# Ledger of designs, part 9: VHH binders against Protein AAR2 homolog

Target 1, 357 residues: Protein AAR2 homolog, of Caenorhabditis elegans (q09305)
Amino acid sequence: MGGALPPEIVDYMYRNGAFLLFLGFPQASEFGIDYKSWKTGEKFMGLKMIPPGVHFVYCSIKSAPRIGFFHNFKAGEILVKKWNTESETFEDEEVPTDQISEKKRQLKNMDSSLAPYPYENYRSWYGLTDFITADTVERIHPILGRITSQAELVSLETEFMENAEKEHKDSHFRNRVDRENPVRTRFTDQHGLPIMKIREGYEIRFQDIPPLTVSQNRVGIEYSDRLYRLLRALGGDWKQLLAEMQIAFVCFLQGQVFEGFEQWKRIIHLMSCCPNSLGSEKELFMSFIRVLFFQLKECPTDFFVDIVSRDNFLTTTLSMLFANVRDSAHAGDDLKKKTAQFKQYLTNQFKWDFNCD

## First folded at step 18 (VHH; from w3 with D99N)

Design w5
Fold by OpenDDE, look of step 18:
Structure w5 (fold): chain B 357 residues (1-357), chain A 121 residues (1-121)
Amino acid sequence: as target 1 above (357 residues)
Amino acid sequence: QWQLVESGGGLVQAGGSLRLSCTASGFTFSSYHMGWYRQTAGNEREWVAFISHSGSTYYADSVEGRFTISRDNAKNTVYLQMNSLKPEDTAVYYCAAGNSWFYDESEMNYWGQGTPVTVSS
């Protein structure tokens, strides 16, 4: 029911919604927000009636990677981005406080060039991001750069040199090959290629999952200790773990960021291997199943087929989850029921087999 | 009532050329961006080319360098010159008009009935 917002609601959202000006963006290029993307026309200059909250904006031009950003829009906020053709990225245009009123007036004149937020997709977006907070975005979003499908990479050698230069601002570049230092420090892999890393400040700052502490006496896969360490690292707020799962999923789905997919898998794997935590962290697991269910439900079938065909990760990992919940003495009846329903849904929808050999 | 009428389709040999025309009526042609789409049996309709109301042109990668879109506002007509045609260009070609912010198929206001193009090997 892609139903047009009632006129009354439209007026309300026009008055209270946020604005995104996206100026100078090339035509016939991809522009998207949340679950909807378009090819831009010449009339397009941004969006209006954006509901307050966290959104994901992304764009791509021909032969360039998709780039985007998360933003927590405030009611009535005017966010201005300007496309830089030379750098092929968007830049922030600051609106001084004293000019906000004038900008608002200008928006009226620009109304015909502003597309409305696609409310037909808002419910889905909300469901996919309901744990994400402003704090989550601040914590995870790259300090520098953008959410990009192609990370900005730098060689370890270059990074080393840059850091050395920063430390020795006054002293002659020690890393210059001279008679006293004839050997340049090089970081190469086994094939002689430079070792590359994401440039500092440009990485998505996902929380590291604590490593497994190998205790000789541990029988089976039990990661509850890791989960608790992770939760501690997240300030004891289990909702932030799910928020991160949601951000990771959005980065993957909409941002086309591989690291998002990897983090998403890591989280699911961890959550699937914590049978001893199923009682103590009941709310987390209940919500986890909900989040995962919604993610899988909202994803295009073809998308998941491709993922599953390439990697049996989901079927294997979820089999562990289902078995652990079923066999757990700590899991409540409600969690067992919900998990069983989820299993059944996946079996019916995707024809997955969860029988653990 | 608005109308878009395509013409110029037909059978052509690989490497040949065709010129499609689409004539618009019943709306302010000059205020609309015009596009060509194509559809093969069993596949989704795909975007081929756009021309904005100001005359900016855009092409799908698959046709870039081979196809040229143009418009004559005085005649309310949009054209698609197709050169170096390939068998994979075989499709029904549709003309579309839109005036929204976006060039997506779903954002087009008016559609023609289509003209078939067959490229033989």
Scores: ipSAE 0.596, ipTM 0.835, lowest interface PAE 0.6, mean pLDDT 88
Fold by ESMFold2, look of step 19:
Structure w5 (fold): chain B 357 residues (1-357), chain A 121 residues (1-121)
Amino acid sequence: as target 1 above (357 residues)
Amino acid sequence: QWQLVESGGGLVQAGGSLRLSCTASGFTFSSYHMGWYRQTAGNEREWVAFISHSGSTYYADSVEGRFTISRDNAKNTVYLQMNSLKPEDTAVYYCAAGNSWFYDESEMNYWGQGTPVTVSS
């Protein structure tokens, strides 16, 4: 429910909170940040008192797919976005250093047009995003596009033709077509439909999960080598793997982007199949369980049933995790206890059965 | 300013009952799990009972069957009904709130000031 914030917290947020000016955005549309969205009115011009840290901002014109972005706000930052009606997206508007004082004056005059950040949900949002840093956002966010289910797709044939034209501008001899021996590049799937991919620069830059490396003495399902190679690709920083799991979940939950759901599942599957890592990577696995628990707790129930749990992925995959931790000679007592508590929660909350063989 | 305020502690004879209450303010109570912990002088705090935001309850082996945790989201209050009290239940009882399902002490975000309970033989 919506109780008032304590005065000292309000003072802190006025002093340290960031601003987002979202200029020219149509009324009668959806605008949101983190867990809260509004239907925009005539006077809406942005948000005030945004706590420092990462946030997900999104909008939707009437019933169009959402578009959004992550941003790591600095204390007192003034971020300006302008809606472009022709392109149906937003663009950055820079605030030159010599105009910051004028912008601050404008913010005072605009106070009634700025909605305050919804602090009643901030603790939950922090729990969903606490591993995400500015570097995480920079690494994963699309270079050219926005977070949206409205993917910018091209066919493999179209991309091939565009690259051939580009090479013509750079090199005449490579762009010449040989009519006598035409190239037989396959651009269709086994059913004759065009193979489609995301246009370069528009993809969410999720980390690829490394392929299995053949091991002559490996027994059973064991992905620890894949985990270690992934961690090395992340500069040895296991927190960045969990940050990506959190971004993937937010992209799916708030951005309505199915690729986020697929990456979220890939990470959970990888983490559930690393029995040899349970000792040496204790902090990662304990933090992974907390992250996943909180994500499942924060899912709306109907969204969870309809989308998240449809294919039994979580039941099957987490059964592997629970068995691996239970049977591990490497896992410490604290990891075993936390994992058992998580299993008990899932059994009680969702009526899932992890004890079938 | 968040606050957790315990009440209901006191002196009771072995075999008796007490009901502890803890009233919360300054955060969204219905989104938090609640727990009761207890501490004897010179020892670490011991988990006693836990209730999830959705009402699932869990108990330490030493109190299961004797203690009952419950919550009333409309009153922002969590309760601990303690029956069949023993002298070893003598401790300061703390209310805690956390947004993690796990009930280790380190997972709790907010703590009350504690209410003393003494069980005489």
Scores: ipSAE 0.000, ipTM 0.198, lowest interface PAE 18.1, mean pLDDT 80

## First folded at step 20 (VHH; from v5 with D99N)

Design y2
Fold by ESMFold2, fold request of step 21:
Structure y2 (fold): chain B 357 residues (1-357), chain A 121 residues (1-121)
Amino acid sequence: as target 1 above (357 residues)
Amino acid sequence: QWQLVESGGGLVQAGGSLRLSCTASGFTFSSHHMGWYRQTAGNEREWVAFISYSGSTYYADSVEGRFTISRDNAKNTVYLQMNSLKPEDTAVYYCAAGNSWFYDESEMGYWGQGTPVTVSS
């Protein structure tokens, strides 16, 4: 590691560092972790000295879209991924707990093939991911496949036929068409093309935002009931909502997955439209502003200008947030102050005008 | 202490040939990938050719078919045979070595001092 690192941080990483074995991955291809990526060499077999906690690992071969995964590393953990040349992706391999000592001896022989984790951006990375837990990763990560913009698509017709075949094998009670209740399934779009969806198990399992309930009582735009129902779906844990906001942002920023950008926007929009919750959910809103501030501060300029700010989403949506906090009888002084500081930052940094009627 | 020493540079007429050599000491040459880079005044350094420790070779588009990189592990030496030279090939040529994990220029740990090559019209 570089001679500029504090000795206590180097000692921490040696004592607690995890390993990622990334076996069989082609040379001259893109491999990255968190903020940094490289072109792989012939000897590359993985990383060492990975700090415990959540990391995002990704790769790209032949200029294909990135594929990646989140993992919450434990101290001293040895994670093994093997590249599958035919499928052009990687597969998990578990290391049994009774073989850890033997595997560590094997790692000693491999040490020259393991690159150290790139420390220079770790503090910023931790700040982008500090609400994410192992439970967050398990809930959201695709059951099958990886985080990628290259979707595992299937037509509605193919999925329908696969389900019919599965039902036929499971029971003869399901082996014939129900003529009393015939299915009327549309398999093509308005242009005659097959309707496509992500194959079950391959989607990033972002939480759905609850729909508006039937209500005649409004005070302008008010989504607090949607927020409360979402929090209930998350077991009452508001930190998991912010963890999902952080995962969504990383999926977009590093994974190059547009679905992450859409979920990030949906969460920001929901949070900006809850004036009745600003008192009772103070900690959530204070933390939301911190998370969003850090995400916008750390966003690369080209990425921000070209993608994040293009459609005026942030200026329109945050204008609502700022007005709702300013005008709230429920919001405490600390939330109003923090929100005003955030507004001032955005105005100065990006020259945005939030005073539109 | 490690060292990379380039030689074989000089003045040559367009269409001519030169052979650059780079001799390594102070590290295990056979376990390192080796590269040649070049730089003209006022410009960023440009990758030219690369040879892995196992002997696989790669070339920049601008030199493919004209330049050949090779290595002799017994002599701890990498070579760049430059044929059909053009005035645009005029530059200072640098030899570099990297351990193995990543081919990025920023990951090259050993650099020579450079050898000038001038190709006259």
Scores: ipSAE 0.454, ipTM 0.732, lowest interface PAE 1.4, mean pLDDT 84
Fold by OpenDDE, look of step 20:
Structure y2 (fold): chain B 357 residues (1-357), chain A 121 residues (1-121)
Amino acid sequence: as target 1 above (357 residues)
Amino acid sequence: QWQLVESGGGLVQAGGSLRLSCTASGFTFSSHHMGWYRQTAGNEREWVAFISYSGSTYYADSVEGRFTISRDNAKNTVYLQMNSLKPEDTAVYYCAAGNSWFYDESEMGYWGQGTPVTVSS
């Protein structure tokens, strides 16, 4: 029973917190922010006292896919979203600067319809997202402003055709997809199925990490060059890599986005296969272990089971990490100790065996 | 300080009826969702019925059609009319008050001390 915050604190949070108006959202629907979701009442209109910083808001109607967005809230900010019943999505409503005062007045009138930010979960959220910055969100967030558990897919063929039409706007050539034309460029996979991709603008813009194959050969894999390329691509800021890892995890955990899980795995795999970087990138690896530890610790048990059931990826990949760190001549004693503790924790908590026979 | 006080519990024969009452004080009753829960020894608390601040009602499948939740905002009281009682309805019944925004059990922040209901076969 989270003890009622002192009135002074509540007042402070109200004055300094941000507001999210989510107008027209249907009742008995799922609405969430960060680590907490609810079934909405009939007069739910949004949230108040949102602490400044990056948050993840998500919602779903009945059996519909979960949709959400990251937002870096500023102190006193009023973010307004409007639910569109027809499109089953939220739309942005801009509040002009000159109308902010009026909106604030309106908020006072709407106070009873605004739920407070769940501060009982804030610590957990902060721990899960402490590397995520506004820049990270700007870099990774879909251009069209939604993170969806069910990505809008478009065939490569369709995309090709649409692009061709854009290029030929001047020519009345309505390229009618003649499906019967044998010369039709069909983008099919090895099974003859159309190659589908996420429609432009809807994709989470994760940094490209080359596909990594988990080789049975635990010894000798060295991807330090790939790590450095990635770090360069991230402007030389290793914290952005961990931020991306955190975003990916949140996308998966709260957003129910499979691509988030995939990116999360890619990052973990890469980090686990860089024995030559353990000395030069000590801070990154120390923080990486911390981030991963926290993610696994804070993950609901049921969710974790799902992760493990889907793939023994974690046990295999982390075995490599542990071995690499243990055997590294470059890894400092502190990293070795931290890694050993992490290994022991996982062994004790989940009964995982990391000993490479 | 907020308070919820349940009453109306007791012994009743199978097929009988009871009416539980829960009187609220210390908060704005009319702005809060109210619910009834029940618990037996050794078991988890079970949701029974919910009434929104606007009067929308919801029931667990096990009590649907037999129980009726209602509220009187003027009296700060929520009621549970229990008809066609069964031995399996035997439990301590708790009144809870939620908030104005969400229907989740986890949002029930105020709880009564409970009133025992025993249904004899």
Scores: ipSAE 0.689, ipTM 0.850, lowest interface PAE 0.5, mean pLDDT 88
Fold by ESMFold2, fold request of step 21:
Structure y2 (fold): chain B 357 residues (1-357), chain A 121 residues (1-121)
Amino acid sequence: as target 1 above (357 residues)
Amino acid sequence: QWQLVESGGGLVQAGGSLRLSCTASGFTFSSHHMGWYRQTAGNEREWVAFISYSGSTYYADSVEGRFTISRDNAKNTVYLQMNSLKPEDTAVYYCAAGNSWFYDESEMGYWGQGTPVTVSS
C-alpha cells in the first residue's frame, strides 16, 4: 500500500525501485509478489517501486495451480512479461538498451496502472530470502517453464518409448521389437501406478543430497561426510546451502510446490544428523537455526502445525538436533544457547515435547 | 460523507429470485468498480461478483449462471439479480466500491451496511 510509507521513502522508491510490467494478464485473476497476492482489476498492468533484490512473482488463472518465477531485480530495472492467452502462461520480453529511455517514457504514461510493491512485509521477506543471490536463482531455477505444481510430467514408460523411437529412426538394423522382454513392468510403483517424473529441463534444480558411503568407521547416525560432499558440490559455500533451503521453502509456501517441501525436509534432516560438524561448521549451524526460526515464524501456524503433526517430521528430526548439540563436546556455548532458546520457542509456540529423544 | 445503501433483501423460497440494489453517494461512482460480497454467521466474507467501471462482469463459481451484476451510472446504482436461489445462498450481502488496481476485499474503499437474504426450502 503506497500510502503506508513516509513521503520521503516513497519518493526514493519511486525513483530507484524496479518495475514489473505484466501485460495482457486477465482481470479477476490472481497475481502476487512475495507475501501478497490480489485479484487483478481492470487497470492493473504491473508493479512499481520494487526494492532491488530477489523476489518471487506468481499468478493463477481460473483457480488453476499457481505459476511463478524468481527474479533478482536491479535498481531501476524494467522487467516485462506478456501473458499469452492461448498457452495460459507468460513469456519474457527483452527491452533493447537503445529503447530503455522510450520505455521509461511509456512508464510515466502508465503510472496509474502500476501498483506499488507492498512494503509492509518487506523486512520479513528479506529474512526469508537473505541468503538467496542471483547466482542461487540461476543455479536452481528451471531451464524451461516456470515454478508450478503443474510442471510438465512424463511417465518413465513414455520417456523410454520416446528414446527408443528416436534410436529406431536412426538405424535400419535396430528395427526389431522383442516382446518377450517385460520392460513395462519396470515402469510402475509397488501399487501398479505409473512412475512419474518431471520432463527434462522443467525441474527445479535442487542439489541432490549425496548418498551415504559405505565405511568401516561408522558409529551411529553421523552424516557429516554427506554434508561435506554437498558443500563441495556447492563450491565450498555453505551460504548456498541455506539459500537453497530458503528457495525450497518459498517454492512450497508461495509456489505451492510439493517438491520444495521435500527438499526443505531433506536439508533439515541432513543438518540434524551431523554431530561431528557442530564445532567446525559453527557459522553454518548458527545461521541454519536462524533461517529455520524465521521460516516457522512466518508460516501460517495452523497449516504448518497440521502438516508437521501429521508427519511427525519436525518433532522427530529436531529432537535429534537438540540432543546432538546438547551432548556435543565440540559445539560452542553460543550454539548450545541458541538451540536451547529455539527449542524453548518451539515448545511454547507449538506445545511440542522434545524430551523424548 | 460517502454512502453505499443496499436494498432488496428478504425472505424467498428455494428456486425463487431476488434483486439487490446498492445506491452510491459522496464519491464519483462511474470511476469505481463495484462488487457484491456475502457472509454467513461464523464464516469469512466471500466474494460474489464484480463489475468494472467499463462494464466487464465477473462471478464466483458458486453463483455463475444464476446471478447477474449490472450498473446504472446515471442512477449511481449497482444491481445483483439473483435467480435459482438455494438455501446455501442465505447470507448478508454487502455492496462495495473500489478504485484500486485490485478487486480484493482489502482494496475496497467503500462498504455498505449489508442487506440480509434468507432462502428457505
Scores: ipSAE 0.507, ipTM 0.741, lowest interface PAE 1.0, mean pLDDT 83

Design y2
Fold by OpenDDE, fold request of step 21:
Structure y2 (fold): chain B 357 residues (1-357), chain A 121 residues (1-121)
Amino acid sequence: as target 1 above (357 residues)
Amino acid sequence: QWQLVESGGGLVQAGGSLRLSCTASGFTFSSHHMGWYRQTAGNEREWVAFISYSGSTYYADSVEGRFTISRDNAKNTVYLQMNSLKPEDTAVYYCAAGNSWFYDESEMGYWGQGTPVTVSS
C-alpha cells in the first residue's frame, strides 16, 4: 500500500525538485530514469519532482538503439528535450533565463502530463551512484551527442577527408585522383574494408587505464604502480576512480553500452591486482568492496547472468582480490574482515568458488 | 464498483479467427487507455495490444498484422480481433485499463478476470 506521501512532503518535493520535459516522444516506447523505465503513454510529457543530483535518463524506440544521458539536476531546474522523429534522437531546447518563470507557469498547466520521479527506486539509485559528481559527469560524458548502445562510427578515410576540408577551406583538396594527385589516401584493413572508429566527440571519455610497464614483469601480479598512475591522472582523488566505476556500470546496466562493461571490468581487474596498495589505499579498497557489493546485489538477475557468463571474469578476478587481501601483510583487519564477508556473501548467494587453482 | 468483463474466448483451429470483447463499468472509460494481455500457465503475463484513449493502437511483435484492437466508447467496450491464430496464441487473455502516464502492466489500474483462448493444431 504505497501510502500517499503527506501533502507537505509532496509540496516540498515539487517545489525543490527538478523537471524534465521530454516532448514529442513516441508512445509505447521505452523511457527511463535511473533505476526505472516505462512504456510511455499518451499523457506522458516528462517528469516532475526529480531530486537534485546526478541522474541517468534513457530511452529507446523499436527500431533504434537505446540512447541516454547523464545530467546533474539542480533544484527547480527545467530541462527540456525534444524528440526528433526523423533522426530518432532527442535534442536540447534551451530555456532562456528570462523565460524560466513563464515556463514554470506552463509547467503547472502541464502537471497532469508529468509523471513523478520514482522515489521507490531512489535509494537504489543513490547507492549505485553515490561517488558520481557533476565533475565526474563532465569529465566522462561524450562532448557531443549522447550515450548510445550503438556507437557512431566513421571511417578513417571520411574523417581524414573532413579534416582536410576543414583545414583547406579554400583549396578544393578533393581527394580526387587527378594528374597531380594520383594516389587517393585510403584507410583499409588487411581485407580491404574501411577502418572504422568512433566519431570524435561521441566517445564516452573513460579514463585510460595505464598500461603495464616492461619492468613490472615481476613474478607476481602487482599493479600498484598502475593504480597510482591512474590516481594521479584522476587528480589524486581516489573517489573519482570509484565514480568512474559506477558510471561505467550504469552505462552498461541502463545504457546497454558495451564500453561501460569493458571499463567496469578493467577497473575491477586493476583493483584486484594491487596487493602492495592495500595498506596505503585502505579507504579506496574499503569503498571499492562496498561499491562492488552493492552493484552485484542490486543487479537484475538477467544482467547478472550475463556478467557471470562472460569468461568467468568476475570469479577469476575476485579470486585474486580475495587471495591478495587474505595474504597481504599490509591489509588491515577491517579490510580483511570486509573482504571475507563479501566473499562469503558471494559464495552463499551465487555459489561461487573463489579457490584459485 | 468497477468491472472489466471479458468475453469471446473459446476453442478455435489454427488459422481461424476469434473476436474478444471487454466491457467496462464503474469508471470513465473514454479517459482510459485499454490493453489486452495474455498469460499461459507457468509464464509471465505478456502484453498483446494497447489502444490509447484517443484511439492510437500498438501491438506486440508477435501479434502485429494478425490482431486488431479497437474500442467503442459509447458501449464502454474494447475489442480484440484475432486473425490467423496460431497454437502459440493459446492463453488466458486479460483486459486492462489505465489512465497513468505509462502503459506498463504495473501501471494498469483495472483488470478483468480473463477469457481463455485455445488454438488447436
Scores: ipSAE 0.809, ipTM 0.915, lowest interface PAE 0.4, mean pLDDT 90
Fold by ESMFold2, fold request of step 21:
Structure y2 (fold): chain B 357 residues (1-357), chain A 121 residues (1-121)
Amino acid sequence: as target 1 above (357 residues)
Amino acid sequence: QWQLVESGGGLVQAGGSLRLSCTASGFTFSSHHMGWYRQTAGNEREWVAFISYSGSTYYADSVEGRFTISRDNAKNTVYLQMNSLKPEDTAVYYCAAGNSWFYDESEMGYWGQGTPVTVSS
């Protein structure tokens, strides 16, 4: 059933594709890239023939939670990750530019230990990641650690104590204390349990959604000001908002990181509540519809039914989007046509009813 | 002070077998990759075999199927079992250790003094 690449194309990709050396990773564990994962064998050393562009690489030791990373591969690149058994994660090794040709020659001796990139779904993968750039990857990656559901947690009290110690050390030279406005931070929730958060530096660096500003004459749901502030935070580049939506989805789907699902939902909700932006941000909204359509089309059916559609988030939120576009005096005919087609697809494919919310 | 000490070299008839060993001290053996290299008179050293710190093994084309590299971390020792020896295998054999998965000579940080192997017709 699956298509195989012709030998001429295989030879071309062998010569021009990238390599990932994933060294020292335990056998009988999970290793994966993009849509496909394997149980590792004794001689596994990594991947060959990786097409240039963004990929998501992940692993799991004996059913532990996955850990992963995004990387934007250049043609012919050799990326080396070494597994560290003490820290149970991987570390980078750089290959100097003047050594790349010789290292590629050595890789031919290891060819049987390198699995080829799984091309059967590459076009679909590209569609899930086509807004993600190398700059996007650099911005979102945790400063410490990797993309994982088991990110380092710390109590709010512990973090404040550590930060206060750092500030006193930094300010020792000036010997300054502000006693007139002491700050009392709440360290427990409504049940008396410690408030927990991801330790600073270990979080996926998703862009914060700007808060709603107070307006005395505000009527209805209208978040266009929040959208414009978010776009400014992204350097005015609306493509980076969609890149973040794509990263968030992959983090949840393949990385199994719930925070990715929450960010994905936040972006969809924001985009669905901006009726005043539908004219001025036409390209963004047209592209948003395409990105979301492709994410839902490529979502595995069991994953979609069990997790993505469970609480009616999509039906409720997209009903707002569809009504806002339908009723907009500013949205162009092409956006109205595309959203109507998307609505019909969702109705036919998932049996959703957007007329009875 | 680190050291790598090879042993087991000598004179062997063609078709025979020989087992080289290399014992390490002064560095963390279990965290290093090990390799065997050989050098004939007037030539550059050539790679023969490589074993990762996790036990994965790789061989040069000229020795694949005849030589076997192995390691014993409890004894800080790497071995090279050489079977079906040919006169072309005559060389000085060197043990080396490094922390890179590449087996270029420049990637190896520790070297033994070598043990001569002579395979007679």
Scores: ipSAE 0.000, ipTM 0.357, lowest interface PAE 11.9, mean pLDDT 81
Fold by OpenDDE, fold request of step 21:
Structure y2 (fold): chain B 357 residues (1-357), chain A 121 residues (1-121)
Amino acid sequence: as target 1 above (357 residues)
Amino acid sequence: QWQLVESGGGLVQAGGSLRLSCTASGFTFSSHHMGWYRQTAGNEREWVAFISYSGSTYYADSVEGRFTISRDNAKNTVYLQMNSLKPEDTAVYYCAAGNSWFYDESEMGYWGQGTPVTVSS
């Protein structure tokens, strides 16, 4: 029995909820929002009663990679996307202010073609994204407005050439290998392979985690300095770090973006290696444990297996976290307790062994 | 209140035919996808056929070419014509109603009481 919203709430949400029109979306394709996806039927035109806040919308056509976007919906907002069959992506359709009233009228006429937001999953979604703000989305979202599981890759060499051509529009700088310029500038890795990057504008703009400084000759793994540098880069708001962690997780989970997984791992790893910060950043760590716990708890089993199978990353990294918290003189009793509970949960649920022999 | 009432089940010999009917009430039938499912004792319910509100039809591989799902919106009824019946088709057949938007089985939220079909060898 799909948890039908109480009638009273339905009316409220109908009036105050946002709308997403997805025009021209093909049938028998995957369409999703937040924690739920569907196979679309005929004349699917979008969603209604979307609660205000940050949502992740994603879609996949049978043979195409999953694409999506984050959006901070406002109350009563009408967001219109148009599917482009040629480009196999969605495009934004702007609704001029003077046409909003007309659009609202149209929405009434289209009501039967709009599916309600799946509120049965809203609690889960909220729990997975509660640190994500509009600012977070603005900061991290690709400039060109889509998150794709398969981003276009460009070689650094190609990029360099393109940039050179742009800069030298006036000068026939023929990047032609000639007798005078026998060597083409190549960007290769240590294996001689071209260095590839996501095309500019399509990259998810995750915050770079600061590198290790050479001077950290300290006995043991201590990344507190890196954490603080990261926090500074995030404007001193530790909540933005967790927001990024959540976005990364959603990008991976729902967006099927590998970079999301990588960033997620980087953040977890960093957080797990900061024993000296456990006291000074208590709130961050408490919330970190909560966020991670929720992510792992709400993760589909199949997905979880995939995460765990790829690298002993989680077990190893979390073992470090648990040990650091346990042995920390700076960690409060509440953090120790929470961490211990988390450890126990994982042990019971997944039969993980965190005891570093 | 949404109601689905199946009928037409019974005993039939292998190779025979049956036509099942499901009459819907309490909702706008013409705007909802409909489907047939079947279940045997001790097993999970399996999808048999689907018909969208627009009339698009889909079938399980096991019944494709033998079964035909159809609907009459004027009568609020969905049908399952079952031809070339096999003993393996023996089950309780259930009618289900979905929504207007999605093909997902999980969106099929209303079920009838079922009608038994027995195919003898």
Scores: ipSAE 0.558, ipTM 0.799, lowest interface PAE 0.5, mean pLDDT 89

